# VHH binders against q9ljw1, part 1

Every score and structure here is a prediction.

Target 1, 255 residues: q9ljw1
Amino acid sequence: LNMNNPYLYHKCSANQGEYKLGSLYKKSLDSGIQQLSKDNEVFRGGFVYMDHTDPNGTLRVYITFQCRGDIYGSHCRSCFATARAELFKRCPRDKAAIIWYDQCFLEFSSISTGGKINYDDNICIDTARARPNAKTHTGDDSVLEFLRLFENLTNIAVTKRNNFVKDVEKPALYAAGEKRFGNKKIYVMVQCTHDLTPRACVECVNHNVRQFQDCYEDKPVGLKKGARVLGRSCNFRFERYPFVNAKTSPNYLKF
Positions, changes and structure headers below are counted from each chain's first letter, unless a header gives other numbers; Kabat numbers aren't used for antibody chains.
ipSAE, averaged over its two directions, is called F for ESMFold2-Fast, E for ESMFold2 and O for OpenDDE. V2 adds 0.75 times the mean of E and O to 0.25 times the DockQ between the complexes of E and O.
[cut] stands for letters that were removed.

## First folded at step 1 (VHH; framework vhh_etentamig_d1)

Design t1
Fold by ESMFold2-Fast, scan of step 1:
Structure t1 (fold): chain B 255 residues (1-255), chain A 122 residues (1-122)
Amino acid sequence: as target 1 above (255 residues)
Amino acid sequence: EVQLLESGGGLVQPGGSLRLSCAASGFTFSSYAMSWVRQAPGKGPEWVSGISGSGGSTYYADSVKGRFTISRDNSKNTLYLQMNSLRAEDTAVYYCAKDLYEWGPDYYFDYRGQGTLVTVSS
């Protein structure tokens, strides 16, 4: 059992319907997941998007898996194993489903989504929302500073390569860092799925930052608590505690 | 809408040759790396070969180096795989695959065709 991969959220997509036990769709899904599980390069690089068919080549399934940009090798594989087991328990017959953990996410769908931004299942997670009055905010000047911070971080994510992965010349589409606000430090991260272009990644993160503001009814982004927006195509996160491994994060920044 | 259509498969004897073709439509063909991926009966998919969008760079799996040649004709939106010195182990359905990113290859595919069957036997 893997107990070191914190569960965040999952969604079973009702709009694509359900498959029957023993169906060709289930065979495509199972063989695709099995193929992914045997591919050491996926866990070394941290991303795969695949179009997979059943043995007869009749039905297609699209599978996306990504580890957080500081997670590679055995830790990435561990998160995949957890995600695989839990996704099929939580969404037992759905043709489309996604599950997010701190260290990775796994998605399957009957609809091709590669290279496109998908906003459909974005979810706001606020570490301050154990109860309504636990939520705290800073003033509007801090909101603008936060927005500029994420803009700068996103620019790094779409510009700099991942030096921990060999023979890949495209940008990492991942960046993390820290910044001091008075006597407090915040820790930040942005990541897009590696199927996106740099421009699409910028658009995706900007949408998620705006969605975060909408989730909290135009209330300022808090510096006292953490929050994130999880999406199928990108996510961002901030916390008042370190949550990424700076030594294994490509292009880690101190702002 | 991206469309890839493979052709050229068939039955050949060991040591023989086949040329596979893939007709592409629905995207700017010259901007994307393309690959051939095969799946043998009862086995998972194996990446075989890749070519950059311009055709200037080619890449091969160790199992096919020296025997297979990938090429493309961007004026015809067509990808090719010349297969020489075929072995029984080359028996598989061969799929044309579009790389996800412009320029590539990254070996991440957002589309593949229906495949063409290659059987190597006497």
Scores: ipSAE 0.000, ipTM 0.118, lowest interface PAE 18.3, mean pLDDT 79

